VHH binders against Toll-like receptor 5 (TLR5). Designs and how they scored, part 21

Target 1, 146 residues: Toll-like receptor 5 (TLR5), of Homo sapiens (Human) (o60602r691to836)
Amino acid sequence: YKYDAYLCFSSKDFTWVQNALLKHLDTQYSDQNRFNLCFEERDFVPGENRIANIQDAIWNSRKIVCLVSRHFLRDGWCLEAFSYAQGRCLSDLNSALIMVVVGSLSQYQLMKHQSIRGFVQKQQYLRWPEDLQDVGWFLHKLSQQI
Short names: E, the ipSAE of ESMFold2; O, the ipSAE of OpenDDE; V2, 0.75 times the mean of E and O plus 0.25 times the DockQ between their complexes.

## First folded at step 17 (VHH; framework vhh_8cml_1)

Design V2 (from S3 with S57N; at its last look DockQ between E and O 0.93; V2 from the best seeds 0.84)
Fold by OpenDDE, look of step 17:
Structure V2 (fold): chain B 146 residues (1-146), chain A 122 residues (1-122)
Amino acid sequence: as target 1 above (146 residues)
Amino acid sequence: EVQLVESGGGLVQPGGSLRLSCAASGFTFSDYYMGWFRQAPGQEREFVALISWSGGNTLYSDSAKGRFTISRDNAKNTVYLQMNSLKPEDTGVYFCAAVEYIYDAEQEYDYWGQGTQVTVSS
């Protein structure tokens, strides 16, 4: 694979994602980091079909990490990416999709979205920690799954 | 329109107590972390306390620990800061802030109040 993981998130979450995850995980942000990540803002080809970019990202990454926030749920492209990611998982021996719920979203609220409902019902997902003190631990845990 | 309105500030003697309130409107209060910051004259704004959306998790600055208590009432869309054993160095403008999810206590917050003045002086 070209990438260790495709990081899928709403553009509205970029600042948060950059500071919370990319700075700690992506090798282009620091030589001390471990992962070559793919994300839209940096790695998508300008002028190319967005769906094509998403699909390329999904299939060229060992893992797909979706940061499911309220912004994510309101973004049709994110939901579509999530669906494609699930599609890939059907062909894989192991689940390549890592879902991370960000914010106070309840399982009930997540299940209101058809694209995510099946995954939430059948698969385990991660939650960004409510306690700030657990962020380091969480990043470690996430790293182990990538 | 999102609004955060602080109240409860005032003048107190050292060792005294104040209870600050921040009334929120214009957004889903129960989905946000609520925090308190303060800014002393000529200094940078600093983190004081943070409470999660559920109220189940709190965080305090070293200066606030043991003296200040942050709490929230989601039914009233209000966050509180109980300040005990106040010191002159606690003097400053106290700001209420809101953010949906956190990675650092001193990160950028989505919403800010205008602040309320707290003065601790003999």
Scores: ipSAE 0.842, ipTM 0.907, lowest interface PAE 0.6, mean pLDDT 95
Fold by ESMFold2, look of step 17:
Structure V2 (fold): chain B 146 residues (1-146), chain A 122 residues (1-122)
Amino acid sequence: as target 1 above (146 residues)
Amino acid sequence: EVQLVESGGGLVQPGGSLRLSCAASGFTFSDYYMGWFRQAPGQEREFVALISWSGGNTLYSDSAKGRFTISRDNAKNTVYLQMNSLKPEDTGVYFCAAVEYIYDAEQEYDYWGQGTQVTVSS
């Protein structure tokens, strides 16, 4: 695979993703970091078809990490990418897709979205911790799943 | 229009107490972390306290620990800062702030109040 993981997130969440995840995980942000990550703002080809870029990222990455915020759930591209990644996960026995819930989204709110309902019903997701003191533990746990 | 409106500031003697309030409108309060910051004249704004959206988790600066208590009432869309054992170095403008997605207590927040003056006279 070209990438260890593709981070799928709404562009409205970019600042959070950069500071919460990229600075701690991506080798281009620090040589102390472990992973070669893919994300739209850096790695997509400008001017190319957006769905093609998303599909290429999904197929060229060992893991797909979907950062499910309210912005994610309101973005048709993000939901389509989740559904497409699930198709790959079924072929790969559901091992490639990592769902991370970010923010105050309740299970009731998550269950309203058919694209993610299977993961939500089985509680197959991680949650970015409400308590900032747990962030280090969360990053370690996420790193183990990648 | 988002508004954060602080109140409860004033002049207090060293050792005294004040309770600050911040009334929020224009966004879903229960989805947001709330924080208090302060700024003394000629200094940079500094973090004081943070409370998670549910109210279950709090974080304090070293100078605030043991003396200040942050709390929130999601039914009233209000966050509070109870300040006890006040010292002259606590003097400054206190700002309420809100952020939905957090990675660091001292990050840039999404919304800021106009501030309320706290003066601790020696």
Scores: ipSAE 0.774, ipTM 0.876, lowest interface PAE 0.8, mean pLDDT 92
ESMFold2 (binder alone), look of step 17: mean pLDDT 86; pTM 0.863

Design V3 (from S3 with E108T; at its last look DockQ between E and O 0.91; V2 from the best seeds 0.83)
Fold by ESMFold2, look of step 17:
Structure V3 (fold): chain B 146 residues (1-146), chain A 122 residues (1-122)
Amino acid sequence: as target 1 above (146 residues)
Amino acid sequence: EVQLVESGGGLVQPGGSLRLSCAASGFTFSDYYMGWFRQAPGQEREFVALISWSGGSTLYSDSAKGRFTISRDNAKNTVYLQMNSLKPEDTGVYFCAAVEYIYDAEQTYDYWGQGTQVTVSS
């Protein structure tokens, strides 16, 4: 695989993703970081259609990390990417899709969205911690899954 | 339109107490972290306290620990700062702030109030 993980998130969340995750995980942000990550703002090919870039990112990445915020759930491209990544997981016979819930979204609220319902029902997701003091433990846990 | 309106500031003697309030409107209050910041004349704005959207988690600056308590009432869309054992160094304008997605207590917040003046004499 070209990338250790593709980070799928709404463009409205980019500042949060950069500061919360990329600065701690991506090797281009620090030589102390361990992962070669893919994300739209840096790695998508200008001029290619967006769905083609998303599909390429999914197939060229060992893991897919979907950062599910309210912005993600209101973005049709993000939901399509989630569905496409699920299709790859079934075809690949491995669990490559990591779902991370961000913000105050309850399980009840998440269950309203068909695209993610299977993961929500099975409790197959991580949650960005409400308590900032737990962020270090979360980053360790996420790193273990990547 | 989003509004954060602080109140409860005023003049108090050293060792005294004040309770600040911040009334929020124009957004879903229970989805947001709420914070208090302060700014003394000639100083940069500094973090004071943070409370999570449910109220289950709080964080304080070193200067606030043990003296200040942040709380929230989601039914009233209001966040509070109880300030005890006030010192002249606590003098400044206190601002309420809100952010939905957090990574650092001192990050840029989404919304800011107008501020309320707190003056601790002597």
Scores: ipSAE 0.764, ipTM 0.869, lowest interface PAE 0.8, mean pLDDT 92
Fold by OpenDDE, look of step 17:
Structure V3 (fold): chain B 146 residues (1-146), chain A 122 residues (1-122)
Amino acid sequence: as target 1 above (146 residues)
Amino acid sequence: EVQLVESGGGLVQPGGSLRLSCAASGFTFSDYYMGWFRQAPGQEREFVALISWSGGSTLYSDSAKGRFTISRDNAKNTVYLQMNSLKPEDTGVYFCAAVEYIYDAEQTYDYWGQGTQVTVSS
């Protein structure tokens, strides 16, 4: 695979994602980091079909990490990416999709979205910690799954 | 329009207590972390306390620990800061702030109030 993981998130979450995850995980942000991540803002080919970019990212990454926030759920492209990621998982022996719920979203709220419902019902997902003190621990845990 | 309006500030003697309130409007209050910051004269704004959307998690600065308590009432869209055992060094403008996601207590917050003055003096 070209990438360790495709990080899928809403563009509205970029600042948070950059500071919370990319700076700690992506090798282009620091040589001390471990993972070669793919994400839209940096790695998608300009002028190329967005779906093609998403699919390429999914299939060229060992894992797919979806940061599911309220912004994510309101973004049709994110939901589509999630669906494609699930599709890949059906063809793989190993679950390649890591779902991370971000913010105050409840399971009930997640279940309202058809594309997410099946995954939430059948698979385990991670939650970004509510307690700031657990962020380091969480990043470690996430890293182990990537 | 998003608004955060602080109240409850005032003049107190050392050892006294104050309870600050921050009334929020214009956004889904229950989805946001709420925090308190303060700025003393000639000093940089500093973190005081933070509470999660549910109220289940709180964080305090070292100076605030054991003396201040942050709480929230989501039904009233209000966050509180109970300040006990106040010291002169606690003097400053106290600001309410809101942010949806947390990665650092001193990160950029989405919304800020105008602040309320707290003065601790004998």
Scores: ipSAE 0.853, ipTM 0.915, lowest interface PAE 0.6, mean pLDDT 95
ESMFold2 (binder alone), look of step 17: mean pLDDT 87; pTM 0.877

Design V4 (from S3 with L59M; at its last look DockQ between E and O 0.95; V2 from the best seeds 0.85)
Fold by OpenDDE, look of step 17:
Structure V4 (fold): chain B 146 residues (1-146), chain A 122 residues (1-122)
Amino acid sequence: as target 1 above (146 residues)
Amino acid sequence: EVQLVESGGGLVQPGGSLRLSCAASGFTFSDYYMGWFRQAPGQEREFVALISWSGGSTMYSDSAKGRFTISRDNAKNTVYLQMNSLKPEDTGVYFCAAVEYIYDAEQEYDYWGQGTQVTVSS
């Protein structure tokens, strides 16, 4: 695979994602980091079909990490990416999709979205910690899954 | 329109207590972290306390620990800061802030109040 993980998130979450995850995980942000990540803002080919970019990212990454926030749920492209990621998982022996819920979203709220409902019902997903003190631990845990 | 309106500030003697309130409107209050910041004259704004959307998690600055208590009432869309054992160095404008999710207590917040003045002086 070209990438360790495709990080899928709403563009509205970019600042948060950059500071919370990319700075700690992506090798282009620091040589002390472990993962070569793919994400839209940096790695998608300009002028290329967005779906093609998403699919390429999914299939060229060992894992797919979806940061499911309220912004994510309002973004049709994110939901579509999530669906494609699930499609890939059906062909893989191991689940390549890591779902991370960000914010106060309840399981009930997540289940309102058809694209995510099945995954939430059948698969385990991660939650960004409510307690800021647990962020380090969470990043470690996430790293182990990537 | 999102509004955060602080109240409860005033003049107190050292060792005294104040209870600040921040009334929120214009957004889903129960989905946001609420925080308190303060800014002393000539100083940078500094973090004081943070509470999660559920109230299940709180965080304090070293200066606030043991003296200040942050709480919230989601039914009233209000966050509080109980300040005990106040010191002159606690003097400043106290700001209420809101953010949906956090990675650092001192990160940028989505919404800010106008602040309320707290003065601790003998």
Scores: ipSAE 0.864, ipTM 0.917, lowest interface PAE 0.5, mean pLDDT 95
Fold by ESMFold2, look of step 17:
Structure V4 (fold): chain B 146 residues (1-146), chain A 122 residues (1-122)
Amino acid sequence: as target 1 above (146 residues)
Amino acid sequence: EVQLVESGGGLVQPGGSLRLSCAASGFTFSDYYMGWFRQAPGQEREFVALISWSGGSTMYSDSAKGRFTISRDNAKNTVYLQMNSLKPEDTGVYFCAAVEYIYDAEQEYDYWGQGTQVTVSS
């Protein structure tokens, strides 16, 4: 795989993703970081169809991390990417899709979206910690899943 | 549309107490972290306290620990700062702030109030 993980998130969340995740995980942000990550703002091919870029990112990444915020759920591209990543499970015995919920989203709010409903029902997701003192432990746990 | 309105500031003697309130409107209050910051003349704005959207988690600056208590009432869309054992060094304008997606207590917040003056002097 070209990438350890593709980070799928709404462009409205980029500042949060950069400061919360990329600075701590991505090798281009620091040589002390562990992972070669893919994300749209840096790694998508300019001029290519956005869906094609998403599909390529999903197939060229060992893991897909979907950062599910309210912005994510209101973005049809993000939901399509989630659905497409689930389809990859048919060709990979390993759990390639990691779902991370960010913010105060309730299970009821998450369940409204058919694309993610299976993960939500089975509680197959991580949650960004409400207590900021737990962020280091969360990053370690996410790193273990990648 | 969004408003954060602080109140409860004033003049107090060293050792005294004040309770600040911040009334919020124009957004879903229970989805947001709420913070208090303060700024003395000629100083940078500094973090004082943070409370999570549910109220289940709080953080304090070193200068606030043990003396200040942040709390919130999601039914009233209000966050509070109880300030005890006040010192002249606590003098400044206190600002309420809100952010939905957090990574650091001192990040840029989404919304800010106009501030309320707290003055601690003999």
Scores: ipSAE 0.765, ipTM 0.867, lowest interface PAE 0.8, mean pLDDT 91
ESMFold2 (binder alone), look of step 17: mean pLDDT 87; pTM 0.871

Design V5 (from S3 with L50M; at its last look DockQ between E and O 0.94; V2 from the best seeds 0.85)
Fold by OpenDDE, look of step 17:
Structure V5 (fold): chain B 146 residues (1-146), chain A 122 residues (1-122)
Amino acid sequence: as target 1 above (146 residues)
Amino acid sequence: EVQLVESGGGLVQPGGSLRLSCAASGFTFSDYYMGWFRQAPGQEREFVAMISWSGGSTLYSDSAKGRFTISRDNAKNTVYLQMNSLKPEDTGVYFCAAVEYIYDAEQEYDYWGQGTQVTVSS
């Protein structure tokens, strides 16, 4: 695979994602980091079909990490990416999709979205910690899954 | 329109107490972290305390620990800061802030109030 993980998130969450995850995980942000991540803002080919970019990212990454926030749920492209990621998982022996819920979203709220409902019902997903003190622990845990 | 309106500030003697309130409107209050910041004259704004959307998690600055208590009432869309054992160095404008999710206590918040003045002086 070209990438360790495709990081899928709403563009509205970019600042948060950059500070919370990319700075700690992506090798282009620091040589002390471990993962070569793919994300839209940096790695998608300009002028290329967005779906093609998403699919390429999914299939060229060992894992797919979806940061499911309220912004994510309101973004049709994110939901579509999530669906494609699930599709890939059906062809893989191991689940390549890591779902991370960000914010106060309840399981009930997540289940309102058809694209995510099945995953939430059948698969385990991660939650960004409510307690800031647990962020380090969470990043470690996430790293182990990537 | 999102609004955060602080109240409860005033003049107190050292060792005194104040209870600040921040009334929120224009957004889903129960989905946001609420925080208190303060800015002393000629100083940078600094983090004081924050509380998670559920109230289940709180964080305090070293200066605030043991003296200040942050709480929230989601039914009233209000966050509070109980300040005890106040010191002159606690003087400043106290700001209420809101953010949906966090990565650092001193991160940029999405919404800010106009602030309320707290003055601790003998």
Scores: ipSAE 0.859, ipTM 0.916, lowest interface PAE 0.5, mean pLDDT 95
Fold by ESMFold2, look of step 17:
Structure V5 (fold): chain B 146 residues (1-146), chain A 122 residues (1-122)
Amino acid sequence: as target 1 above (146 residues)
Amino acid sequence: EVQLVESGGGLVQPGGSLRLSCAASGFTFSDYYMGWFRQAPGQEREFVAMISWSGGSTLYSDSAKGRFTISRDNAKNTVYLQMNSLKPEDTGVYFCAAVEYIYDAEQEYDYWGQGTQVTVSS
């Protein structure tokens, strides 16, 4: 695989993703970081349409991390990417797709969205912690899953 | 339009107390972290306190811990800062701020109030 993980997120969340995840995980942000990550703003091929780039990112990444915020759920491309990533995963455990819920989204609110409902029903997701003191633990846990 | 409106500032003697309020409108208040920041003349804005969207988690600066209490009432779209044992060093403009997606209590927040002046002087 070309990438350890593809980070799928709404462009409206880019500043959060950069500061919360990329600065701590991506080797191009620091030599001390562990992973070669893929994300749209840096790694998508100019001149190709967005869905083709999304499909290529999913195919070329060992893991797919979907950062599910309210912006993600309102973005048709993000939901399509989630569905496509599920189709690539050949395991009944969906081990390649990592769902991370960000913000105040409740299970009730998440269940309204068909594309993610299977993961929500089985509680197959991580949640960015409400308590900032737990962020270090979360980043360690996410790193273990990647 | 999003609005954050602080109130409750004023002049108080050292050792006194003030209760700041911040009324929020134009967004879903219960989805947002709320914070208080302050700025003295000639200094950078500094973090005072933060409370999570549910109220279940709070953080305080070293200078505020033990003396200040942040709280929120999601039914009233209001966040509060109870400030006790006030010192001259607490003087400044106090700003209410809101952010939906947090990574650091001292990050730039999405929305800011206009501020309310707090002056602690004999």
Scores: ipSAE 0.775, ipTM 0.870, lowest interface PAE 0.8, mean pLDDT 91
ESMFold2 (binder alone), look of step 17: mean pLDDT 84; pTM 0.845

Design V6 (from S3 with E108R; at its last look DockQ between E and O 0.95; V2 from the best seeds 0.84)
Fold by ESMFold2, look of step 17:
Structure V6 (fold): chain B 146 residues (1-146), chain A 122 residues (1-122)
Amino acid sequence: as target 1 above (146 residues)
Amino acid sequence: EVQLVESGGGLVQPGGSLRLSCAASGFTFSDYYMGWFRQAPGQEREFVALISWSGGSTLYSDSAKGRFTISRDNAKNTVYLQMNSLKPEDTGVYFCAAVEYIYDAEQRYDYWGQGTQVTVSS
């Protein structure tokens, strides 16, 4: 695979994603980091159809990490990417899709969205910790799953 | 329009107590972390305390630990700072702040109040 993981997130969350995840995980942010990550703002091909870029990212990445915030849930492209990644997981016989819930979203709020409902019902997701003192352990846990 | 309105500041003797309130409107309060910061004249603004959206997690600066307590009432859209054992070095303008997506207690916050003056003087 070209990438260890594709990070799928709403562009409205980019500042959070950069500071919370990319600076700690992505090798282009630091040579001390572990992963070769893909994300739209850096890695998508200009001029190419956005769907094509998303599909290419999903198929060229060993893992797909969806960072599910309220912005993610209001973005049709993000939800479509989630659905497409689920289709790939069935093809590969292994779960490549990692769902991470960010912010105050309750299970009831998550269940309102058909695209993610299967993951939510099985509680098949990680949650960015409410307590900032747990962030280091969360990053370690996420790294283990990638 | 988002508003954060602090109240409860004033002049207090050393060793005294004061309770600050911050009333929030214009956003879904229960989705946000709330923080208190303070700024003395000629100084940079400094972190004091943070409380998570549910109230289940709190974090304090070293100077606030053991003396200050942050709390919130989501039904009233209000965050509080109980300040005990006040010292002259606690003097400054106290601001409440709100952020929805957090990675660090001292990051840029989304919304800020106008501040309330706290003066601790003998």
Scores: ipSAE 0.760, ipTM 0.866, lowest interface PAE 0.8, mean pLDDT 91
Fold by OpenDDE, look of step 17:
Structure V6 (fold): chain B 146 residues (1-146), chain A 122 residues (1-122)
Amino acid sequence: as target 1 above (146 residues)
Amino acid sequence: EVQLVESGGGLVQPGGSLRLSCAASGFTFSDYYMGWFRQAPGQEREFVALISWSGGSTLYSDSAKGRFTISRDNAKNTVYLQMNSLKPEDTGVYFCAAVEYIYDAEQRYDYWGQGTQVTVSS
């Protein structure tokens, strides 16, 4: 694979994602980091079909990490990406999709979205820690799954 | 329109207590972390305390630990800061802030109040 993981998130979450995850995980942000990540803002080809970019990202990445926030749920592209990611998982021996819930979203609220409902019902997902002190631990845990 | 309105500030003697309130409106209060910050004259704004949306997690600055307590009432859309054993160094404008999810206590917050003055002096 070209990438260790495709990081899928709403553009509205970029600042948060950059500071919370990319700075700690992506090798282009620091030589101390471990993962070559793919995300839209940096790695998508300008002028190319967005769906094509998403699909390329999904299939060229070992894992897909979706950061499911309220912004994510309101973004049709994110939901579509999630669906494609699930599609890939059907062809894989192991689940390549890592879902990370961000914020106070309940399982009930997540299940209101058709694209995510099946995954939430059948698969385990991660939740960004409520306690800030657990962020380091969480990043470690996430790293182990990538 | 989102509004955060602080109240409860005032003048107290060293060793005294104050209870600050921040009334929130215009957004889903129960989905947000609420935080308190303060700014002393001529100094930068500094983090004081943070409480999660559920109230299940709190964080305090070293200066606030053991003396201040942050709490929230989601039914009233209000966050509180109980300040005990106040010191002159606690003097400043106290600001209420809100953010949906966190990676750092001193990160950018989405909403801010106008602040309430707290003065600790003999």
Scores: ipSAE 0.851, ipTM 0.911, lowest interface PAE 0.6, mean pLDDT 95
ESMFold2 (binder alone), look of step 17: mean pLDDT 86; pTM 0.869

## First folded at step 18 (VHH; framework vhh_8cml_1)

Design W1 (from P5 with D59L; at its last look DockQ between E and O 0.94; V2 from the best seeds 0.84)
Fold by OpenDDE, look of step 18:
Structure W1 (fold): chain B 146 residues (1-146), chain A 122 residues (1-122)
Amino acid sequence: as target 1 above (146 residues)
Amino acid sequence: EVQLVESGGGLVQPGGSLRLSCAASGFTFSDYYMGWFRQAPGQEREFVALISWSGGSTLYSDSAKGRFTISRDNAKNTVYLQMNSLKPEDTGVYFCAAVEYIYDATQEYDYWGQGTQVTVSS
């Protein structure tokens, strides 16, 4: 695989994602980091079909990490990416999709979205910790899954 | 329109107490972290306290620990800061702020109040 993981998130969350995850995980942000990540703002090919970019990212990454926030749920492209990622998982017989819930979203609220309902019901997903003291632990756990 | 309105500030003697309130409107209060910041004259704004959306997690600055208590009432869309054992160095404008999710207590917040003046003086 070209990438260790494709990070799928709403563009509205970019600043948060950059500070919370990319700075700690992506090798281009620091030589101390471990993962070669793919995300839209940096790695998508300009002028190429967005779906094609998403699909390429999914299939060229060992894992797919979807950061599910309220913004994510309102972004049709994110939901499409999530669906494609699930499709890949079906073909690979591997759980390549890692779902991370960000914010106060309840399982009930998540289940309102058809694209992720099945995943939420059948698969375990991660939650960004409510307590900042647990952020280090979370990043470690996420890293182990990537 | 989003509004955060602080109240409860005033003049108090050293060792005294104040209870600040911040009334929120225009957004889903229960989905947001609420924080208190303060700014003394000629100084930068500094973090004081933070409370999670559920109230299950709190964080305090070193100066606030043991003296200040942050709490919230989601039914009233209000966050509070109980300040005890106040010192002259606690003097400043206190701001409430809101953010949906956090990676650092000093990160950018989505919404800010106008602030309320707290003066601790003998």
Scores: ipSAE 0.880, ipTM 0.926, lowest interface PAE 0.5, mean pLDDT 96
Fold by ESMFold2, look of step 18:
Structure W1 (fold): chain B 146 residues (1-146), chain A 122 residues (1-122)
Amino acid sequence: as target 1 above (146 residues)
Amino acid sequence: EVQLVESGGGLVQPGGSLRLSCAASGFTFSDYYMGWFRQAPGQEREFVALISWSGGSTLYSDSAKGRFTISRDNAKNTVYLQMNSLKPEDTGVYFCAAVEYIYDATQEYDYWGQGTQVTVSS
């Protein structure tokens, strides 16, 4: 695999993703970090079809991390990427898709979205912690899943 | 239209107490972290206290710990700052702020109030 993980998120969340995750996980942000990550703003090929870039990222990454915020759920591209990644996981017979819920989204609110409903019903997701003091623990847990 | 309206500031003697309130409207209050910041004349705005959307988690600056208590009432869309044992160095304009997606207590918040003046002086 070219990447340890593809981070799929709404462009509206980029500042949060950069400060919360990339600065702590991605080797290009610090040589102290562990992972070679892929994300649209840095790694997608200019001029190539966006769907093709998403598909390439999903198949060239060992893991796919979907950062599910309200912005993610309102973005049809993000939901399609989730569905495509889920299809790859079935084909691969391995659990490559990691769902991370960000913000105050309840299970009831998550269940409204067909694309993610299977993961929500099985409670197959992590939550970004409400308590900022738990962020270190969360980053460790996420790193173990990647 | 998003509004954050602070109240409860005023003049108080050292050792006194004040309770600040911030009434919120124009957004789903229970989805947001709420914070208090303050700014003394000639200084940068500094973090005072933070409370999570459910109220289940709080965080305080070193200067606020043990003296100030942040709380919220989601039924009233209001966040509070109880300030006890006030000192002259607590003087400044206190701002209420709101953010939905947080990574650091001192980050730029999404919405800010206009502030309420707190003056601690003999």
Scores: ipSAE 0.744, ipTM 0.854, lowest interface PAE 0.9, mean pLDDT 91
ESMFold2 (binder alone), look of step 18: mean pLDDT 87; pTM 0.874

